# Designs tried in a protein design chat: VH-VL binders against p53630. Part 41

Target 1, 237 residues: p53630
Amino acid sequence: MNSKSQQQEQQPIVFVTGTDTDVGKTFVSTLLVHKWKAAYWKPVQTGIESDQGDSETLKNFKIAASTWQPPIFTPTYALQKPLSPLQAMEYEPNVDIRLLDFVVPEEWSAENPLVVEGAGGVCVPITRKLEITTDLIKHLIETSGHPVYVVVVARSGLGTLNHTLLTWNHLCDNGLRSHLFGVILNGEPNEGNVQALKKFGVNIMAQVAQCTTAHDQDMELHELPSVESLMTQQDVE
Short names: E, the ipSAE of ESMFold2; O, the ipSAE of OpenDDE; V2, 0.75 times the mean of E and O plus 0.25 times the DockQ between their complexes.

## First folded at step 17 (VH-VL; framework fv_guselkumab)

Design q1 (at its last look DockQ between E and O 0.78; V2 from the best seeds 0.83)
Fold by ESMFold2, look of step 17:
Structure q1 (fold): chain C 237 residues (1-237), chain A 120 residues (1-120), chain B 111 residues (1-111)
Amino acid sequence: as target 1 above (237 residues)
Amino acid sequence: EVQLVQSGAEVKKPGESLKISCKGSGYSFTSYWIGWVRQMPGKGLEWMGIIYPGDDDTRYSPSFQGQVTISADKSISTAYLQWSSLKASDTAMYYCARLGKWDDWLFDYWGQGTLVTVSS
Amino acid sequence: QSVLTQPPSVSGAPGQRVTISCTGSSSNIGAGWDVYWYQQLPGTAPKLLIYGNSNRPSGVPDRFSGSKSGTSASLAITGLQSEDEADYYCQSYDSYLSGSVFGGGTKLTVL
């Protein structure tokens, strides 16, 4: 077997959250999975009555430069209704989501990073105790035995300054600043918004958009930072 | 031990069909891309296409799209390259090769080759 | 001709050093895509020699080394031996063609 050299340190978990629903978390997760040759896990998936789910969307997204076939792990919970996990449980009373149920999949070989995609935004309620996505991130930090980092996906355009600052400040106020890799802006490039967010001290790690040509998509993938460089930057931060 | 064993040499006439095979062993056949590479006499290497037997995802080089069919039978760990109508210009050595898992487009293990001769 | 340009031949005496160049363009090596090298001994299949620009798989001696700069890559072979007589191919990804590209090959003759 002809493998690329492994990092000498423990492989990270990178949690992808967002400023809102539909900001492009699955698209960004797909790019990161292919760039980092990572595995993928969506711990809680809702809306399966009418949707194939984010894991299948990621599996079906093809990038010509990449021949990586990611390990994709089964969600710990999959719920029928296209609602927050808390609300979806009202329609499935035999399901009781508990944070302790979110155990990193044993099938993950830890030879490569694990990308974990959250549901909705950072304050989305997950459990009947009103624990939110931020609590899930903290749980993984406390229990996984791996370094855990966070990427925030935000739209690039109108309204993003407000939504991104609220999300960023929420995470920092919850003690997660040292875990934040940064923000990825998704959508039509907007240099004004990038510079404005930087003035507020927000780390913008990339600007991406879904491309119409394979060439542009390949180059976008290529330009993303390596997980190693992000970990190095964070360790000296 | 990773091995790729190809079917034997072929001598054909223009217009005939042909299907050559590549059997993989010593690894999980459905977990790696396998591809075909042409080497015309006295010429270099050209990738023709790749297939992921786990889900049959198949990609063709633009130079070979519509000219050949690449397929796999995972029950016998075998990939195939086939022509419906051979041309004299198809005379070449054909290699199958496995793609490495950790490096995109890396041909890490190669079959012994199948010489195809298409005479006049 | 070939997307990646290699000299058609190089030669050297036993014990000497030779270098094989591989020149690409802005859509492949120049875009930053990795370069791989393969050795094809006479009458045999290609064998992986260098991956990821400069990494050697197990069993490839360290007298084989690869490097990349700008739009070009180079394979260096030191301490030439008669068994090094072979064809050598570079490979990269090309974003215009959306696929892998090979150099035209370089025949190494050991004198």
Scores: ipSAE 0.830, ipTM 0.918, lowest interface PAE 0.6, mean pLDDT 92
Fold by OpenDDE, look of step 17:
Structure q1 (fold): chain C 237 residues (1-237), chain A 120 residues (1-120), chain B 111 residues (1-111)
Amino acid sequence: as target 1 above (237 residues)
Amino acid sequence: EVQLVQSGAEVKKPGESLKISCKGSGYSFTSYWIGWVRQMPGKGLEWMGIIYPGDDDTRYSPSFQGQVTISADKSISTAYLQWSSLKASDTAMYYCARLGKWDDWLFDYWGQGTLVTVSS
Amino acid sequence: QSVLTQPPSVSGAPGQRVTISCTGSSSNIGAGWDVYWYQQLPGTAPKLLIYGNSNRPSGVPDRFSGSKSGTSASLAITGLQSEDEADYYCQSYDSYLSGSVFGGGTKLTVL
């Protein structure tokens, strides 16, 4: 039995959301999947007419230090237009996304964590009833039977404070404070923003960036916190 | 029980080609990496490369890149190490080993080794 | 030479404690990558002895222990027995080489 396999019997679901659509959620999800030896699921994929999809991106992303082959589960919904789910559905009249349709994939053995990547930010509408990503997170909390946690991906650079705090506060105001692992800042390191966010009570999990060298990528992966450490931290708070 | 069974000893001449094999059993062959490790006579262990039979993802040590070819046939749960042209310096024991699932670079199970002798 | 440095040989009498060091660098052990130890009995294939720095697989006696600190790792063998005479290898991952690295190996002689 491998040391890393001595994980909790009940593996967590970690929902990765962001402050915007292009903040690097897929990249961060990829890092987390490899760091935690996790499975991956993006419940809603849009833009399949022009993009290979985030699942394929994750699958093809190679990290030299990682030999993990992530189980990747098929999106519950895959929409053609590269728009928000709500907007994309306008072009597909037969598609009606409902929260009840989002069931944790049966193929997930629960031997490892499940990283769930959301579409866009927390306030992105995903149903015709104007239910948002936050509602999907709540749905998973209520129905999955697993501990559910949230990671917020934000830009590291200038201007990120407002979006990060709005997102963080939104989640807190919606009763998800105890489910928040923290924020991962994606981009060039910005200690000023890190300190500022911390003053507001935001947990900064890590600063990451797309690396040009395998070495740097490996080191970045290594510096990410373990899921166990994050769970332990939540129990103390 | 997890087992890796390697092909028998080989005696070759310089310039000859060679392909040795490692057959896995007792586990899902396509779900684990298989690596090759060289041990020259009286020397230490040298990592050569690994392959994931599930999708044939292959990684080489820089020292062995272009020197050997690692492949797998998942239909018969077998990994291969091959040379296009052997050198006397290729004389060594060659081990296949499985990487653990949860530890990235743990070789948890080893084959019995294949002795390759290259001499004129 | 090997990326990880081991003493070429160590010796001890039966019942004694011996330690085998494995010295790495900031790109492998020092970076926090796990260290593994393998035992190779004469004329046999290597066998996993320690994984994840300090864990023993099933069947490995508790007299074998592993530790890691800084850029180095150590294998300790207490209550040395004649059957412990073997070659021991440390192994880790190196981020500069983007691959597995072994120590040079240590021959343990039981006197």
Scores: ipSAE 0.866, ipTM 0.933, lowest interface PAE 0.7, mean pLDDT 95
ESMFold2 (binder alone), look of step 17: mean pLDDT 93; pTM 0.942

Design q2 (at its last fold request DockQ between E and O 0.72; V2 from the best seeds 0.84)
Fold by ESMFold2, fold request of step 21:
Structure q2 (fold): chain C 237 residues (1-237), chain A 120 residues (1-120), chain B 111 residues (1-111)
Amino acid sequence: as target 1 above (237 residues)
Amino acid sequence: EVQLVQSGAEVKKPGESLKISCKGSGYSFTSYWIGWVRQMPGKGLEWMGIIYPGDDETRYSPSFQGQVTISADKSISTAYLQWSSLKASDTAMYYCARLGKWDDWLFDYWGQGTLVTVSS
Amino acid sequence: QSVLTQPPSVSGAPGQRVTISCTGSSSNIGAGWDVYWYQQLPGTAPKLLIYGNSNRPSGVPDRFSGSKSGTSASLAITGLQSEDEADYYCQSYDSYLSGSVFGGGTKLTVL
């Protein structure tokens, strides 16, 4: 064995963000976790007074073709109210979220990718210093010691051109273009929106929808790109 | 080393109940699916169902849904296959097998088999 | 009949090459789902032989090889030895049945 044999690339962290709340980030995260046989981490969860949270939703989602049992890591912060993390802290004054507290879980073996699901969209405020989801992504890039990539989840239908372009351009303007795997559109296929986004240079990496049959769900999972192919494409681009 | 050790051969009459066992060792029992596979005399392999002992999630083949019960006792690293009322057509070899972690539906280690004979 | 079709038997002389086919459909092998192979020696439990279409677990000699094309898969055995006399089963996932499927098995006889 020579020195180049010891330069094996580290397993990536893939941050799943969205154009808005409720665009399907948890559904997409679940598909990616099963496709890539990845671990899962939701660093900050809100709304636990009335909801088991996104980690439990992902755990309970069954895909017949997959027997993968993902490692699911405890949120660093879990807050009661179904609000942005900043606003939820108003109801829990002893909680003070700091970006430095978001350390990649020690339990992650790094034998496989880690999917990290963000709260809301890219500008959602997280800390009392008004740091946003984009700042959390940058923090992980700076401190994790792993390659970090970003996936944007967007609705497929009406209004998505505006929201997707704003989100995409925001991330590029923040120096994250080299980290962007692309956009996953969630919902009924809309070729017009796909072609329009492509004209603006947005990379559409997949189109998905929640399925009514196990067969359709299996095929949707099967058609998703591998993380390796996405890393290769990003290096060329 | 990974080992799956099954309970011994059974001779039963139609209508009787039966519970056979599969004890796993040499690995983290709660971290891998365990499945049951039937092999009828002179025939091939059929999966019956799988269980994840970590949370007791179970999946049954449609041919066996409602015909058998699969369970696990993680305190003794043991999976079970159970009939409430045996039929002569249940005469077969029954294997337990562990699913591999990195490949979906891969039966990577197998028990020695339990022969079940059902006759009057 | 089994969802995956295998010849009921094949034979070969010591040192020769033999091939065992596994033919599926567009809902399993043809959809791109992986194929696994198992060896069952007489009177014993099945043992994993090939996974992920062509990968050998530790301890399986490289004279065993797997391949997949279209709706079919193939197990090849070169340098045939008397200890290879066994039943061989292929396995894949079937998206319409929402579950794993096995071939009917092929008995290999070493002459």
Scores: ipSAE 0.849, ipTM 0.927, lowest interface PAE 0.5, mean pLDDT 92
Fold by OpenDDE, fold request of step 21:
Structure q2 (fold): chain C 237 residues (1-237), chain A 120 residues (1-120), chain B 111 residues (1-111)
Amino acid sequence: as target 1 above (237 residues)
Amino acid sequence: EVQLVQSGAEVKKPGESLKISCKGSGYSFTSYWIGWVRQMPGKGLEWMGIIYPGDDETRYSPSFQGQVTISADKSISTAYLQWSSLKASDTAMYYCARLGKWDDWLFDYWGQGTLVTVSS
Amino acid sequence: QSVLTQPPSVSGAPGQRVTISCTGSSSNIGAGWDVYWYQQLPGTAPKLLIYGNSNRPSGVPDRFSGSKSGTSASLAITGLQSEDEADYYCQSYDSYLSGSVFGGGTKLTVL
């Protein structure tokens, strides 16, 4: 077996959330999937009436340095409207999302990490009971039997400090501090914001941006931390 | 056991077309990349291109882009390398090789090679 | 001519230690991309010898070892045996070429 990830005792589930919609969760998830040779699962997909879906986006994103072909698992729920899951369900009265419905795909062999992409931010309601993304994360922690970690995707630019800190503190206040890998800032490099966030105790995993050259994209991928290093860091904290 | 079996030696003239094959067995053919590597007589290894039979994604070396076509028939677990018009300079040994899943661009299993001779 | 540079030939007596160098650049080995090694016995296809810079596949003797530092990699063979006489190729990825690159190959002669 020629597997780097198989050296781990138990493969982790890494939940990718964000400070908002359109912060680049899918892009970051794609990078992580390729970096970690991970599988991908988006439990709830909205906007299928007008969007190809994040799974397809991830599948179609090619990185020259990577020959990894990500296992992609079908969303548990796919909703028509490009809205939050709760709002999208208003247009589909027969759909009733329940946390219990979110079971780790059986197709996942657990030979590699599983990247789980959330919908929107941590406080996005996903059920009619007003359960939020944070509740989904907790559900996976309780039911999956695997180590579960969280990556927060945020914009790198103006306004990100407030949103990132609110998100970070929210997760910490909900007992997920020990599950936080860190924050990935997506956008133009902003060292000022990086330093500011670090002063507040936020772990910055990386700064990323969509690259215009294959070389830069390859290098960006290469510079991401390994899942092993992140897990080791968590054991120390 | 993973095996890649290539088609037999070819003797061709310049200008002729050629398609050589590589049949995979002992593994899920659609789950691994297949690459082609050229070795000119007495020379080193040169990567030509790769194909993923699962969705037919293909990547070529810049040096071979437009010079050859790589394809696959997953129904018979076979990858192909073809020329529309051979040149004398195409005389070489051609290897197919499987790419490992967990290490990028790793050629973990190789075919026995197909010798292609192009001469007038 | 090859993107990765290897000595054309190395030689050693049985039982000796030999090393084969593979020198790259900042866009391949120096960028941190993994190095692989292949053994090609006379008249045969290449065989994977080392992956991930220093890992041996099943069936490869521990006499073979790989290492990487800076822009270069090295294959070491201890306890040289007659059966080790072959061509050896290093391979990596180059981010400027967006593809696999090989060394020029090294012919190992066992004296």
Scores: ipSAE 0.917, ipTM 0.957, lowest interface PAE 0.5, mean pLDDT 95
ESMFold2, look of step 17: ipSAE 0.834; ipTM 0.921
ESMFold2 (binder alone), look of step 17: mean pLDDT 93; pTM 0.942
OpenDDE, look of step 17: ipSAE 0.879; ipTM 0.939
ESMFold2, look of step 18: ipSAE 0.822; ipTM 0.919
ESMFold2 (binder alone), look of step 18: mean pLDDT 92; pTM 0.941
OpenDDE, look of step 18: ipSAE 0.890; ipTM 0.943
ESMFold2, fold request of step 21: ipSAE 0.843, 0.812; ipTM 0.923, 0.914
ESMFold2 (binder alone), fold request of step 21: mean pLDDT 92, 92, 92; pTM 0.937, 0.938, 0.938
OpenDDE, fold request of step 21: ipSAE 0.913, 0.912; ipTM 0.955, 0.955

Design q3 (at its last look DockQ between E and O 0.56; V2 from the best seeds 0.77)
Fold by OpenDDE, look of step 17:
Structure q3 (fold): chain C 237 residues (1-237), chain A 120 residues (1-120), chain B 111 residues (1-111)
Amino acid sequence: as target 1 above (237 residues)
Amino acid sequence: EVQLVQSGAEVKKPGESLKISCKGSGYSFTSYWIGWVRQMPGKGLEWMGIIYPGDDDTRYSPSFQGQVTISADKSISTAYLQWSSLKASDTAMYYCARLGKWDDWLFDYWGQGTLVTVSS
Amino acid sequence: QSVLTQPPSVSGAPGQRVTISCTGSSSNIGMGWDVYWYQQLPGTAPKLLIYGNSNRPSGVPDRFSGSKSGTSASLAITGLQSEDEADYYCQSYDSSLSGSVFGGGTKLTVL
């Protein structure tokens, strides 16, 4: 029996959101999936007419040090246009995304954590009723029966302070403070921004970037906190 | 019960080709990595490579890259290690081993080994 | 030479405590990679002895214990028995080599 199997009876769902599109949510999700030996689910995928999709990207992303083969679950919705879910639905009149349709995949055995990747940022509308990503997170909290936590992916460089703080405060103001694991900064290291964010009470989980060598990638993977340590920290707060 | 059963001992000459096998049972063969480990006579263990039968993802040790070929037939739950041209220095015991699912690079179950002797 | 360094041999009398060291570097044990230990009895295949630095699989006596600190790991055997006479190997992952690495092995003799 492996050490991982002796851990928590109730595995968490970790929702990965971002401050914007193209901040590296898929990349960070990939790292977390491999670090935590987690399953992966992107509930809403857009742009399938021109892109292979984030699920395929994650599947094909190889980490030399990792032997983990992530269970990847099919998106509940896959839309053609590379737009926000709301906008993409304008081109597919028969598609009507509803929060109630988002059910944790039954294929998830709950033996390991589930990483859920959101579309865009927290205020991105995902339904015709103008429900946003934050509402999806709340829906999962209410319906999944599992502990649900949130990781915010942000850029590390110039301009990230405003977006990160707005995103962080938005989540806090919506009653999700106790569900926040922290922020992962993606890009060149920026200690100034790290310190600034910390002064505002933002928990910085890690700084990551795409690495050119397998060695550096491995180091980066080790710098990520374990899901157990993050959960323990939440219990203390 | 998880079992790895390897093919029998081989006696070969230099230059000959060889393919040895490792059959897994008692578990989902396509859900676990299978690795090969060499042990030369009186020497230690050397990792050669691993394969994931589910999608045939194969990784080699730098020392064995291009020297051997690792493959699998998931229809019969069997992994293979093969040489195109054996050398005397290939004389060794070869073990297949399963990697654990939750711990990276853990060899939790081992085959009984296949002795390969290469001599003129 | 092996990436992980073990003493070539150790010995002890029945009932004694023996320790086998496994010295690595910043690219393997020191980076945080788990250490595994295997026991190889004479003429047999290796058997998993310790996983995740200090965990014992079912069937492994509690006389066997593993620890890790810094760039090194250690296997301790208490209450040494004649049946413990075997070769012991530590194993980890090395990021510089992008692969699994074994120690050179330690022959344990029970006097």
Scores: ipSAE 0.864, ipTM 0.931, lowest interface PAE 0.7, mean pLDDT 95
Fold by ESMFold2, look of step 17:
Structure q3 (fold): chain C 237 residues (1-237), chain A 120 residues (1-120), chain B 111 residues (1-111)
Amino acid sequence: as target 1 above (237 residues)
Amino acid sequence: EVQLVQSGAEVKKPGESLKISCKGSGYSFTSYWIGWVRQMPGKGLEWMGIIYPGDDDTRYSPSFQGQVTISADKSISTAYLQWSSLKASDTAMYYCARLGKWDDWLFDYWGQGTLVTVSS
Amino acid sequence: QSVLTQPPSVSGAPGQRVTISCTGSSSNIGMGWDVYWYQQLPGTAPKLLIYGNSNRPSGVPDRFSGSKSGTSASLAITGLQSEDEADYYCQSYDSSLSGSVFGGGTKLTVL
């Protein structure tokens, strides 16, 4: 091509992780997918012996203001037991999860963002080498060829200051500070916790509540920041 | 060329059933919502419901929930609007319209309309 | 009365500028939902005129323009022509109704 080829803007991958299991990652992922008109990928799904999985949950969650129909990609691994991926492999010894297997789906057209939902929290073990969710995030940064960012989902109450700071600091200590979009708090609004986290330098992107009316869900969807504004924020920090 | 072609005008009596059709062509029928919009004589537009033929996901306006049935047959790229028992107040022009992919609730292409007249 | 209020009619001479208003509330336009506009020529189906508040689809002349401010939107038509005589409808999503809503329509008469 020409000798001065400039890199074109690429659509981002946004990894949704959490401070804990059951903090609302799938609900938040659903809101982000509809807000950003994004595609969705859950790389590792566990518990399929009794559950249709997070991809189907996201597909079936309707937001009245949105007519977006997200592309939803098949998990790279789907395991039977409702355990961490490492533990679930004890019941399926023929499965050997490797980080190299996590390749961004070829079907993703990259015309819009990709939301990737992690399993559990940032330290959840995934491989028999004891690689964790943070290692999967780094793997995607290194291999995907796209900008990769991270959103942390946390409870709005129930000791969230401790859990959120531990998660945030863990990610920063692992060299991911420039990749962090911020934290989304899920649950009853708690301004005290929001202000306390802000004092520690945690970026709070939004406050949402999973058990809300359709009107409130429309409001939460509309008030979420655009992916473009979040990317601009990272460029100047 | 995106085109929506509707079935012809209907003259019916109260209590009769009716099913009108909308055939989409020139695009991937299963990849776009298609909706129905009523226009009563001399009045404005009101959406009735939308369907995504790819998985039959269907949403109704509250004013029309239980009053009509919206369906699709993806094998022939056709959407339907159906009444089990027509009323005189159902006299109106009925349009089908496709929703745009990137703009929520945007009716980007419209059919020619089907006039339904219900009188005794 | 429709949730989005439009004047029932407006008129103008050829070459003139006319403006059609669309007044909503805090649950629709005022909440920040996009406004779309449709043109319905006599005896024909509606046609998309403006989307995303101010964007013109291919084939719509630049003498049609849309804007939004506060709880209201406006369609402006400059260089008015006789073929612009039509009904014009605005549309926005309304969160209190959990559904999209059209305005009542405005009949434009070219004098």
Scores: ipSAE 0.814, ipTM 0.913, lowest interface PAE 0.6, mean pLDDT 92
ESMFold2 (binder alone), look of step 17: mean pLDDT 93; pTM 0.943

